VHH binders against Imidazoleglycerol-phosphate dehydratase (hisB). Designs and how they scored, part 5

Target 1, 187 residues: Imidazoleglycerol-phosphate dehydratase (hisB), of Pyrobaculum calidifontis (a3msg0)
Amino acid sequence: MSYRRETRETLVVVELVPGAVAQVETPIPFLTHMVETFLFYAGLGGRVYAEEKRRLDDGHHVIEDVAIALGRALDQLIGDRSAVARYGWAAVPMDDAFALAAVDLGGRPYWVVKAKLPNVAIGGYPLPMFPHWVRSLASEARATIHIYARGRDPHHKVEAAHKALGLALRAAVSPASGVQSTKGVLK

## First folded at step 5 (VHH; framework vhh_7sr4_2)

Design w24 (from s09 with Y108W)
Fold by ESMFold2-Fast, scan of step 5:
Structure w24 (fold): chain B 187 residues (1-187), chain A 123 residues (1-123)
Amino acid sequence: as target 1 above (187 residues)
Amino acid sequence: EVKLVESGGGLVQPGGSLRLSCAASGFTFSSYEMGWYRQTPGKQRDLVADISSGGSTKYGDSVKGRFTISRDNTKNTVYLQMNSLKPEDTAVYYCATYEIEYTSESGWTYDYWGQGTQVTVSS
C-alpha cells in the first residue's frame, strides 16, 4: 500500500510491500536508521521518502509526518481487521538495553511509552520526539501501542524499542486463522 | 545508578582561574547533555554552562567569554575552565544531567546532581 503526505513543511511518500527490502530516505540520519530497523523487523519493505521544504524546528515536523504517513500506509495494508491476529508483542535486548512492545490492532488509537530518555539528539533526532513518533504512528494506524524500554545507553533503548515494535507488529498483522483441516464441520 | 563527583573548587583571588572537573559513572556519558550550575545561599540554582553530546555549548550571560565548558568522553568527565574570576562568581558549583520519563502524554524529569564544589573568590 502507498500513501503520500504533503504539507507546507514536508513531503512524505510511503509504499509498504510485505517481504520486500526497504529503501528509506529522510533528512534525519537516526530517523532513517530507526525506520529501516522498524520495517525490517516488521517484515515490511518498499519505500519511505521524506524531505523538508523548510526547517522551522529540530526536525519535529518531519519526524511526526513520517510517523503519520507510515501509520496511514499500515492502516491501508491491514485492511480487514477481523482477518489479522490483532495482538502482537516482542521483547528485545540490545546490550545494556531491553525493550518490550505490545500492539493491539483493534482500531483503538492509544499509546504508552515508558522510557527514560535524556534531552539530547542522536543523528539529528531529538530523543524526546520518540514518544511523539509512537503517538502519531498509533493514531494513524488505529492501534494501541505500549512500549517499555530500560537501559543505560539511550541509543540502544530507542533502537531496541524499534526492533520490538517491528516484531510485535509483524505478529499482530499475521493472518488470524491457522491451519484447521476440520473447520468446515463446526456448527 | 547515576553518580556525579565534582572536584577543583577552592579559594582564588579576583582575576584568577580555576578548573572544575566532574567524574560521571553509571550511565552512557557520551550520549548525555552535561551542565554546570551554581548556587549562592538563599538563591535558586542558575545555569552556568551546558554541553550537548555533540559538543554544542551554551553559557549563562554573566560568564560568556570567561568560562569554557568541555567534555572528554574517553574519561567520562566534563570540565569547566573558569578565567577572570570575580567576587560575584562565589558559589557552590554543581555538575548535572537529566532524563525525562514518558508515560502516555505525560513526562517526569529526573535530575541528577553532584554534591557540589565550593568556589570562593576573595576580594
Scores: ipSAE 0.016, ipTM 0.398, lowest interface PAE 6.0, mean pLDDT 86

